# VH-VL binders against p0dw94, part 1

No score or structure here was measured in a lab: all are predicted.

Target 1, 243 residues: p0dw94
Amino acid sequence: PAGTPAGAGASAGIGSDTGSNASEDSDMFPTIVFGDTVIERKEYVAALKAQHGAARLYFRQTYGVDPAEDGWDKAHDGEVPCRWLASRAIDELRRRHAAYLIGVDLGQVADDSYASIVARMEAVNSGNAELKSDGGIVYGRTGFDIDSYLSYELSALKNAYTGDESNPGMSLSDDEVRRYYDEHDWTKDGVDGKTPLDEVRGNVKAQMRSERYDELVSQRAEAIDVTDLPWDALYRFTAGRLG
Unless a header shows other numbers, all headers, positions and changes below count from the first letter of the chain; Kabat numbers aren't used for antibody chains.
F, E and O are the ipSAE of ESMFold2-Fast, ESMFold2 and OpenDDE, as the mean of both directions, binder to target and target to binder. V2 is 0.75 times the mean of E and O plus 0.25 times the DockQ between their complexes.
Where letters were taken out, [cut] stands.

## First folded at step 10 (VH-VL)

Design w2
Fold by OpenDDE, look of step 11:
Structure w2 (fold): chain C 243 residues (1-243), chain A 119 residues (1-119), chain B 108 residues (1-108)
Amino acid sequence: as target 1 above (243 residues)
Amino acid sequence: QVQLVQSGAEVKKPGASVKVSCKASGYTFTSSYYMHWVRQAPGQGLEWMGLINPSKDSTWYAQKFQGRVTMTRDTSTSTVYMELSSLRSEDTAVYYCARGRLFSYFDYWGQGTLVTVSS
Amino acid sequence: EIVLTQSPDFQSVTPKEKVTITCQASQSIRSYLLWYQQKPDQSPKLLIKKASQSFSGVPSRFSGSGSGTDFTLTINSLEAEDAATYYCHQSYSLPPYTFGGGTKVEIK
């Protein structure tokens, strides 16, 4: 008896920015500002898309419901999926902008605005295209979309920050390294027991720097006040994008 | 209630080291709060020296004090220490510990510790 | 490093008078300016956060304003207990943190 393939449930995706006539009022993206940086609609929508799966997973795990099936505006024990998703998207944007602001402070990038990020992406893409046209070899991605570029650039910022011991928090004393080493397990594949510090010192330092950087980003993200955002309008906008 | 209690006044000779303690209470010591050290010379303004993350045991020192200052923490006693070496007369100041998050404010301060460096 | 310049360095004022203290940043710090009050032989106390938000327990006579590079602390009606040195502080940038030079307010 040939088992009927379970129908791939149409993942009700976040509607593409194509002009479907959702009611004019629900389609208005509210003005969102992180300090002096305006959050663009496209930027927010991208963040929603990025967190969409996490939202579904959260509600599935927590309440046994799939917002994509049951509705994004239905409350579960006081939590509303579209609001949860919106909040997560804002948090992601806070972290992103925090990272960029750190980069700005260090002169790694000029601006944290979405427009500036897009401009940098376009410049990189154009440069790569030109290089190819000239018969040059482009190593890696020949073209970035905005999501891939963000990932790339944020990683580059982190690496640049953590790779320079002169940056705040990146100078590690031997004592600090030792303490950190003692507090963590360091195992190598195929080796029983804790690997001696001298063999893993570089990795220990790298991990310490990474964690310190992430903490820095987190702290700066938290400093971005979002209490006064037009949350109700944002929730409506979000709901309109999910329906 | 959050309290920061510092060690008592110190008198040191030039070239010596001083270690000031700051005992924290009334909150989770290893939370997201940092402990900052700020000093104030007599009749002068406030000068930030550095910070320590008690949770991560990470430090950040002002460039002026790099190589001379060491900040440490004891999580068992919820105490932060600031050691300043190679003391000079110019290091005579009241030293404060202050709780605060990064990119935020100092909400609680220790009572201050007077360190006098005299020959 | 961001430099904060306070003005004036000193003020002697009569009770009930308005006091104005300015703080200028060497570059934009958006609204991430703090004001501290330090009374003689006491630790600094936070008065204003984010340029204009009063901290808990701060009397309403204290107010902060400004954005970018120029900030002002105002004491609308000076009380005797307000005799202190006031410091601006920026929390915008990565450390090191910097303070203004302070403004000493004395009562006539």
Scores: ipSAE 0.576, ipTM 0.809, lowest interface PAE 0.8, mean pLDDT 91
Fold by ESMFold2, look of step 11:
Structure w2 (fold): chain C 243 residues (1-243), chain A 119 residues (1-119), chain B 108 residues (1-108)
Amino acid sequence: as target 1 above (243 residues)
Amino acid sequence: QVQLVQSGAEVKKPGASVKVSCKASGYTFTSSYYMHWVRQAPGQGLEWMGLINPSKDSTWYAQKFQGRVTMTRDTSTSTVYMELSSLRSEDTAVYYCARGRLFSYFDYWGQGTLVTVSS
Amino acid sequence: EIVLTQSPDFQSVTPKEKVTITCQASQSIRSYLLWYQQKPDQSPKLLIKKASQSFSGVPSRFSGSGSGTDFTLTINSLEAEDAATYYCHQSYSLPPYTFGGGTKVEIK
């Protein structure tokens, strides 16, 4: 069982997220690899922070406890909050890396590594700063942090995939579109019954393509095998990081 | 216990069509598993033909078979079908269904269906 | 499309000897290579996943190695029951999925 991760992932209860404190016994970040790609401490810590609120909500609703108060390492009917949070953070990273790996398959990006994403972000930020100092015009975003750059690039990857009919799954036959339309509700305000397919065909196709892309990402994420990760070390790191 | 049981052998003339069935049991048919089709001509290797997602009724075909192959499913009987049209002698093969997720291995295979195309 | 090239096409091997089968991919597939065994009149059976991970119930004499484009299946001490055709397979890229041409192994 789960809940939708809350957008109010509070920074409270998490200590310093700087990488300089990785040397303590319970706080050492282990080597984590998704296939051939190294997972960096910073991206894991960011995923923990993003899922922190969801973990607190889940344990409050299920067991009447708040891990931030009662401790992240105490079992509640077989569930341990730091392990729940660690697993959820890994699953979110799997999904993100999967989207990048699809982009790699199509030659849109070189790899799925966090380091390469940061390098691209830094190049864009440096180019914008140079344009300003040379008197050039910079339209739109003048600087990214890593979270905003990830959102930007992931959206661009999805749009590039779904916008090209030659990509697997993106060519839709008239019969497929008709069947999808028939199984969904396409009501328009003030019109009895469904809006005719002719008037919503573009929306039907866009929804079909988006759902097919999301399924592809989900399947790619499941193919990232995490069974043999150093889970015990990761749990210790996660527990030591939380408070 | 997962099982994939295919329909029996078929003998067809050139230009005809064949429809092979694959009945699944022992798991949730409309899950995240796909059904793949793989064929093997006598004395030859394995050739992937395409796949169907039984829960979404979506298909992806190898380019070689586009226009000749159709994959469908019946969720009430937990059965997938592969139909190959405009048969030629080189379509003589054993046709397998195989279960797997995308980007993953095939964990269960049907017993195979021999299709013979001869005049 | 990723092409898998197996070598050799055929081996006749004395019992208890080592068998080595290679598979070369036309582009990097990282570690996403699979090995299947097929005995006469049977469906293929998975032996190795992710280049080197033995599937459940596979005898320890079977091992896989390699990454990138060059992969190897090894049978350290051939048993009579290992006479079969072996196929490499990749599921790394978006469809289509591909198989190697096969390597038939017989007992000498």
Scores: ipSAE 0.274, ipTM 0.652, lowest interface PAE 3.9, mean pLDDT 86

Design w5
Fold by ESMFold2, fold request of step 15:
Parts: structure tokens; sequence; C-alpha cells
Structure w5 (fold): chain C 243 residues (1-243), chain A 119 residues (1-119), chain B 108 residues (1-108)
């Protein structure tokens, strides 16, 4: 199984940075472009935070060091933690922008820009606030923050794609479903033997469609060429953020 | 160096099937590269038929060929196959295999296989 | 399905003159257009990617332009070796993929 276990969500080191959203900090951020779409500093910094724990885990397991304690700028067999982290952050953004670009291809969203996503979030938040005021009771959060909105919208894009069998890869033959079922474990706890296909066919199809969508996103992300980014400037910005 | 070598020319009668092979070398066959099939009737343009992912053994066919085309692969020989059934004279064409990642250009093409369908 | 309409079908051009080939898409494909060259008895070869980016090893006399629905391939000084059929193609988005009908360029 090709696993990508980079999903540690710790961002403790990033949280200690002084004035990271100040206008002077934005003067250091290089221009980053994915195709025709400018990558905003805020979305890059959010991706750094999301990948921070994965970087610490990788260097601890591989070299016995913790970049948050031992420094983000020291090489270990040619690998530099801040450069590793920057590359991971760019890869995370590639995957997210890829999912949006598939949505653009299908007319589900206008573009993949961060500004457009924020604008949609703000429109939804305004509408939710009006509905809750009409309903008379408002508890807790009245809307999305950007992280929760991204999660919501990415899930909606995926569900719209996988729920339409006319979309590429979403029409599954009975033979394909049987092969997938045979190649995977469908055992229920406390029950000997494999759950019969006719009892789990819906679950099998849903998993197949989800995996096929994720493959499309991965392929689309690979098509976002990042070779010519100003990597040295991005590495310097990233190192400066980490202290 | 990447090479795609196709099987030789075929002559078939209407109603028969043809199976064209495309042997890949010079790269990892079960990588992120797909194999596409494109045909070209005499004096006409190029027509995309579909693709196969050799790593996942998954296929996607153009609607025009759905139900008549089958694409398969053999990872032990790094070979992709395209089979077209219920042949008609309109299926007379050169059939190309072409390598490319999804959402990308085709960077290497086979030499082409002429399939002639005549009575 | 995205239909690509090329013009003209055929050109006979004096050496060293400029060749212009157009491709119109049935709907916006932004910059997701490719140009291929096919010489007699050869398989197609990529010239231009993403509407305007020359592929590695392509002579500088070849250039592409356009966005949205209207695209152009230009050969700014035709050489004898450029006699070929040229195809626009879209494969930088979701399938199905399509080609233009082709433009045959001959030397006078």
Amino acid sequence: as target 1 above (243 residues)
Amino acid sequence: QVQLVQSGAEVKKPGASVKVSCKASGYTFTSSYYMHWVRQAPGQGLEWMGLINPSKDSTWYAQKFQGRVTMTRDTSTSTVYMELSSLRSEDTAVYYCARGRLFSYFDYWGQGTLVTVSS
Amino acid sequence: EIVLTQSPDFQSVTPKEKVTITCQASQSIRSYLLWYQQKPDQSPKLLIKKASQSFSGVPSRFSGSGSGTDFTLTINSLEAEDAATYYCHQSLSLPPYTFGGGTKVEIK
C-alpha cells in the first residue's frame, strides 16, 4: 500500500512567530504561481502549519533530531528541515489547487484562487448569520473559518464528482466491483469469514469512487509544474518564519 | 531511452476482432504514466480512443468505442494491448499507442500499427 | 466533448514565408491547448504546450498564442523540413480528449 502518513497536525513552532501577518513580513514572500493562479502568503503559511508536525516526525525518525529544538536550517545527509517543510507545504497546496481545478473543469467553481474561496466563505457566513437570526437562537460559531470552509468545500467537490456516474471513472462495471471486493478485506468484527459482496456492494462502490477521485487529484497535482518556482527565496521566507 | 514498439500490420474481415500490442521499455512501466490509444484513418486526422493505467489496471474509453474496445496490460512483459471487436471498413486506420500522464501531453508514441478491414 | 476546429485545411507556402494556423475550441479551454506536428509516415511530435510554451528542442521559429477559445500556431520563416500536418489537441483537462482536423502545410 502506498501510504502517505504525513498527517501529523502539530504547528507549535509556527505559533511562536512574531508578527507573521504584518505588512513587513509580506515583503519577504516571493511571488509563487501555480499555472495562472497566484499563491497567497496566507495560504502558504497555513500549509506550513499543517505540515509542521510531519517535518518534526520525519527528522526525528530518520536522523534522531527535532528541528524545533535543534534548528530548522541544519543539513542532515543533504536534507535541510526548513527546505523539506517548504516542499511539503507546496505539495499540500498543489493537491488542494488540483481538486479545485477539477471542479473548474466541470463548471463547479469559477477558479482555484484563495481569494475566490474566501469570498464564497464570507457569502455563506453572511447567509448563515441571517438564517440564525431568523430562527431566533444562535449557539457557538455562526459560520466557517477558512480551515473549516476549505474542508467543507473540498468534501462537497468530491461528493459532487463521485455522485455523478457520467464523470470520468465513476461508472463501475460489475466485474470491476467484484475484483475490488476480492482484493480487499471486508471482514466484520466478530464474524468469521468475508462479508458477502451483496451486503457491502454500496460500500465497495463508494470506496472505489473515492480512491479513483483521489487518483485524479493526485495526477492533476503532478501537472502543476513547480520546477521554476523561486525556491531559494521561498526557503529563506520559510526559515525566517520558523525562527 | 523510452521506446514504445507496436505489433505488426493486420488484415481483417468485417465482423472480426484485432488485438494490437505496445511494448514499453526505458522507464518504470507501473509508474504514474498512462498509455493512450489514438487512431488515424487514411487521409484523416487523429482520434483518441481511450487510456489504461498499467499500475492500477484501470481503463477509460471514448464513448464512440465503448462496448467495442478492451484495453489490457501485462506487467511482466511491460506490454499494453488494445482489442477492437466487430470491425467495420471504417475501422481501417493506423493505431498508435502514446505515453502520457493524465492532464498532460503525450511525450512518446509508438511507430503505429496499420489495421486494414476489407472483405 | 470539446470540438477543435482548425483553419485552414491546407496551405501551400513559399519557403521563408510566415505560416499561420488557427484552432477554435467549442468552449473555453483557458490555455489548455497543445500543438503537434506529424511528418509523412511518422508519429506525431509535440511542438507547443499550454498554448504558448515551446517544447524542448523545438526550433524557435515555432510559436503559439491564444487563450479561451481562439488559438494560433505560427511558423515565422518556413523551412523545407516543416512540410507536415499540424494538429491542435486538448489533453490538459479531464477526458475525453480531442484533436483538431489538421492543417497540411506544403512547400511551393
Scores: ipSAE 0.429, ipTM 0.720, lowest interface PAE 2.6, mean pLDDT 86
Fold by ESMFold2, fold request of step 15:
Structure w5 (fold): chain C 243 residues (1-243), chain A 119 residues (1-119), chain B 108 residues (1-108)
Amino acid sequence: as target 1 above (243 residues)
Amino acid sequence: QVQLVQSGAEVKKPGASVKVSCKASGYTFTSSYYMHWVRQAPGQGLEWMGLINPSKDSTWYAQKFQGRVTMTRDTSTSTVYMELSSLRSEDTAVYYCARGRLFSYFDYWGQGTLVTVSS
Amino acid sequence: EIVLTQSPDFQSVTPKEKVTITCQASQSIRSYLLWYQQKPDQSPKLLIKKASQSFSGVPSRFSGSGSGTDFTLTINSLEAEDAATYYCHQSLSLPPYTFGGGTKVEIK
């Protein structure tokens, strides 16, 4: 599904992420791999959480039911909410892992593993704790949770890619920029007609680069073959998590 | 079924240009598939030259060919073109078009076009 | 760009014997390596994807292995129709894409 949450900027919640139910369902989580990378239970569960609201909205709008109340395993005209949710969670992970794999290709990160991301987050958090303990000043959050760290690092990967014209797709000719400008509306409050290109050229180029990067990530995600995943086992795990 | 049919053999003088066509059929031309160009000099190996995205009309060329190669497409005829300028004798080769998604293998190849550069 | 170095350039091999072809990448490409076969006057044909996965219709005598920078293609028992030139290739990451120099295999 195309409906995975796209990046919405570097917004971060304040909170603690210390909960775990690994012992209750860890031996039921099937082995999932994206190419050479093992998908960890925690990152899959986080993706389910991220897609939970979208699943509830879809089934309410389409069938007039709320899976949280009517059950996640009941079919509605051939669609099963827990299977829909599992598929969306996998697609969300494909997009995230794809962004990291592009970063690997450019030497920006060592791999796309969840374990490596957690290790970097923990190192940053430990550094902040040591600074505070030694009488230093730590502004803002005292540490990242995994969701805020992922948002931070994904934004950094995108900015590094789009900010370097030598990267595939990031070199924009004057003709390309003008065609894009001509094909889109560039209005502003209180002024009829398009804002002249010279006044918005930077914004036009930034939007073009952002869209091209998102397209590359989408294409890289599609190259992660999920056909042979243990889908039945994953559906069972997902249903058990939601029951 | 997918087919890639290339234009016929060419004989050119040094300093001239050549334009090879590759007509695609059996799939949606302006989809997520890219068209690559690969050449092979007589008795030598395969050399990737670059790619074009027919949907976005965007290209990426191998550094060796920057400034000499131009790839274009015509969506009305489902055809891609590769033009190589300032030809030299070492450009004598069979030129192939090949289809593939980005981050994937090449699944279909054209039959090849022999370009001979001689005085 | 990623340089792929194949060896040997040429092998003349007795039928039914094993052929081993190596490919070394100038930097890690994980498992992102392909092997192609090209017979005289023909377009290349895919044999192996993702270093070790046989493409559809490829005889079981062909196998691939390796990861990181070091890869091998093995023809376990050479048949007459296997006389060809073999290329490693990388196209499973960002461009630019590259081929190895090729290994010509002939029957003795």
Scores: ipSAE 0.433, ipTM 0.708, lowest interface PAE 2.5, mean pLDDT 86
Fold by OpenDDE, look of step 11:
Structure w5 (fold): chain C 243 residues (1-243), chain A 119 residues (1-119), chain B 108 residues (1-108)
Amino acid sequence: as target 1 above (243 residues)
Amino acid sequence: QVQLVQSGAEVKKPGASVKVSCKASGYTFTSSYYMHWVRQAPGQGLEWMGLINPSKDSTWYAQKFQGRVTMTRDTSTSTVYMELSSLRSEDTAVYYCARGRLFSYFDYWGQGTLVTVSS
Amino acid sequence: EIVLTQSPDFQSVTPKEKVTITCQASQSIRSYLLWYQQKPDQSPKLLIKKASQSFSGVPSRFSGSGSGTDFTLTINSLEAEDAATYYCHQSLSLPPYTFGGGTKVEIK
């Protein structure tokens, strides 16, 4: 007896910004500000989308429920999926903006605002288009969307930061490197045991710098105060975007 | 209660090194807090020297002290050390350890350690 | 590097008088200004964070104000115990951290 394939449950996705008649009041994005930077609706919605899967996974693992099926507004041991998701989205935005703010402080980028990021993206896309029109070879993506550009630019910022030993925390002493090496396992494929430091020194340093940068970003993110955000309004907005 | 207890006063000759300790208690030593070192010359203001992340053993030194200062930690004893080499008379100061997060404030301070550099 | 300039360097005041200390930043630091109090032979103590938020245990007579480049610490009614040196500090940027030059407040 051929077991009937269980119907692919329609993943209730985050509603597209297109005009479904959600009640006008629930559709108003509240004003949220990170320091001096206003968070745009589009930016927040993108962050929601990015964290949507993680939210579902968290509730599945923690409570055995799928918010997409059971509802995003139902509380489980005091946790509400839509609120959890909103909080995660804000945290993601904090990290992103923190990274950009570090870049701003170092003069790597001029602004952390979403508009400025989009402008930079458009500039890059335009430049690539021109190059292509001139018969140049554009290696890689012919054009960035905002998500891909964010990923690209954030990686570039990190690489630029960690690649310059003059940047804060990027100067590593031999002693620091040795201690770090001693405290971690370094293995190479096909080699038994811990790889000698001299063979992995570059990797050790790269890892150290990466971690230090991530710590900086984290610390900067934590410094972005979100306690006074209009959370209730944000939760309502979030709930309204969730099917 | 959070406490930072520093080592006692030191008298050193020019060219020598000094190592000051700061023992932390009352919180998780390897948490997200950094330990900062700030010194104060007699009758002068506060001067930031650097910081260490006790959890990651990462350091950041002020440019002025680069090459002369070394900050270390012992997680087993929850102690941070600041070593300053090639001491000069200008290094005579009270040295403070202070707990703080980056982009934030120093919330707890050690009692200070007087280091006197004299011929 | 952000430079913080305090004014005045020294102030002698009568108890119960109002004390005003200013701190000027070389560039905008938004609200990321801190005030520390250091009494003689003591470690600095945090008074104000984010330009205007009092730290825990700080008497209500202490207040901070300002944004951007210009900041003020106010002691509404000076007490004898307030004799100290006050330092402003910015927390906006990556290290190195910088302090103002300090303002010594003495009691007449």
Scores: ipSAE 0.379, ipTM 0.752, lowest interface PAE 1.7, mean pLDDT 90
Fold by OpenDDE, fold request of step 15:
Structure w5 (fold): chain C 243 residues (1-243), chain A 119 residues (1-119), chain B 108 residues (1-108)
Amino acid sequence: as target 1 above (243 residues)
Amino acid sequence: QVQLVQSGAEVKKPGASVKVSCKASGYTFTSSYYMHWVRQAPGQGLEWMGLINPSKDSTWYAQKFQGRVTMTRDTSTSTVYMELSSLRSEDTAVYYCARGRLFSYFDYWGQGTLVTVSS
Amino acid sequence: EIVLTQSPDFQSVTPKEKVTITCQASQSIRSYLLWYQQKPDQSPKLLIKKASQSFSGVPSRFSGSGSGTDFTLTINSLEAEDAATYYCHQSLSLPPYTFGGGTKVEIK
């Protein structure tokens, strides 16, 4: 008796924009503003997609439920999966915009708006296309999509910040480096014991600078007030996308 | 309730060093808050000197004080220290510790410590 | 570095009169302006955050307004206890931090 292969459960992905007659009210993205920057629907939806797996994992680990199977609107000990996901998406956007705002303050980028980011991406793509046509060497990925470009540009911002010792927090004293070194294990494969500081000093400094930068981004993200966002409307929008 | 209690007034000679303490209570000392130091010369405005992250033991100093100021913390006592060396008459001021996050406000202040530098 | 310029440096005002203090930033700081009050022989206290939001415990006679580069602190009806020096501060930038030069308000 040939056992019928268990049907691949359709991963209920975040519905594509083409879905049918969900109530007109659920499809309207509310106006969301981070300070003076308007958050676009596209970037929010992308953030939802990025955090979707994390949300499922959280509820699975915390409550033993999968929102994709049990429903995104069902409350578990006061937590609602669609609300949790919306909150996480906003947090991700806060961190991203915070990093850009730091860059703006330092003159690394002109603007943190999604439109500005897209414009920069398009400019890079066009430039690379032209270089290729002229027989030039294009370093890196050609033809960025928005997600790849965001990753690229955010990394570039971080590297530019951490690479300049004149930036706040990037000047490290020998004492600070020593303390940090002492507080962490620096082991190399095949070597017994802690690697001497003189052999790992550059790595220690790089890690310190990276962590300090991440802290700056976190602090700047916290400064973005989201208390007055239209959360109810945002939850409805989110729920409408998860069905 | 959050409280910042500073050490008492100091009188120093030119060329000496002074170390002012700020004991924090009423919140998690190693949380996301930084401790800032701000001084005020007699009849003058507020001057930011620097900050320390108590959790990471990282510091940022104003350029004017770089090389002369050292900020440290003791997590066991929830105390931050500011040491200023090579004192001059111009360093005569009230020194304040203040709690605050980056890109935010100073929500709690110490009572201030008068440091007098006189020959 | 963002420079904050306060005006005026000094005001002598009769009780119950309106007091207006201005702070100008050398560049746009959006709404990230703070106002502090410092009474004689006391530590500074936060009055206003985000240009117009009153801090907890601040009397309603205090209000802040402005955005971008131009900001105003208003005391609608001056009380004797309001004799103090007021400082503006911006929270947009990375360190180093700078304060306005201060505005001393005295009672006539």
Scores: ipSAE 0.138, ipTM 0.672, lowest interface PAE 2.2, mean pLDDT 89

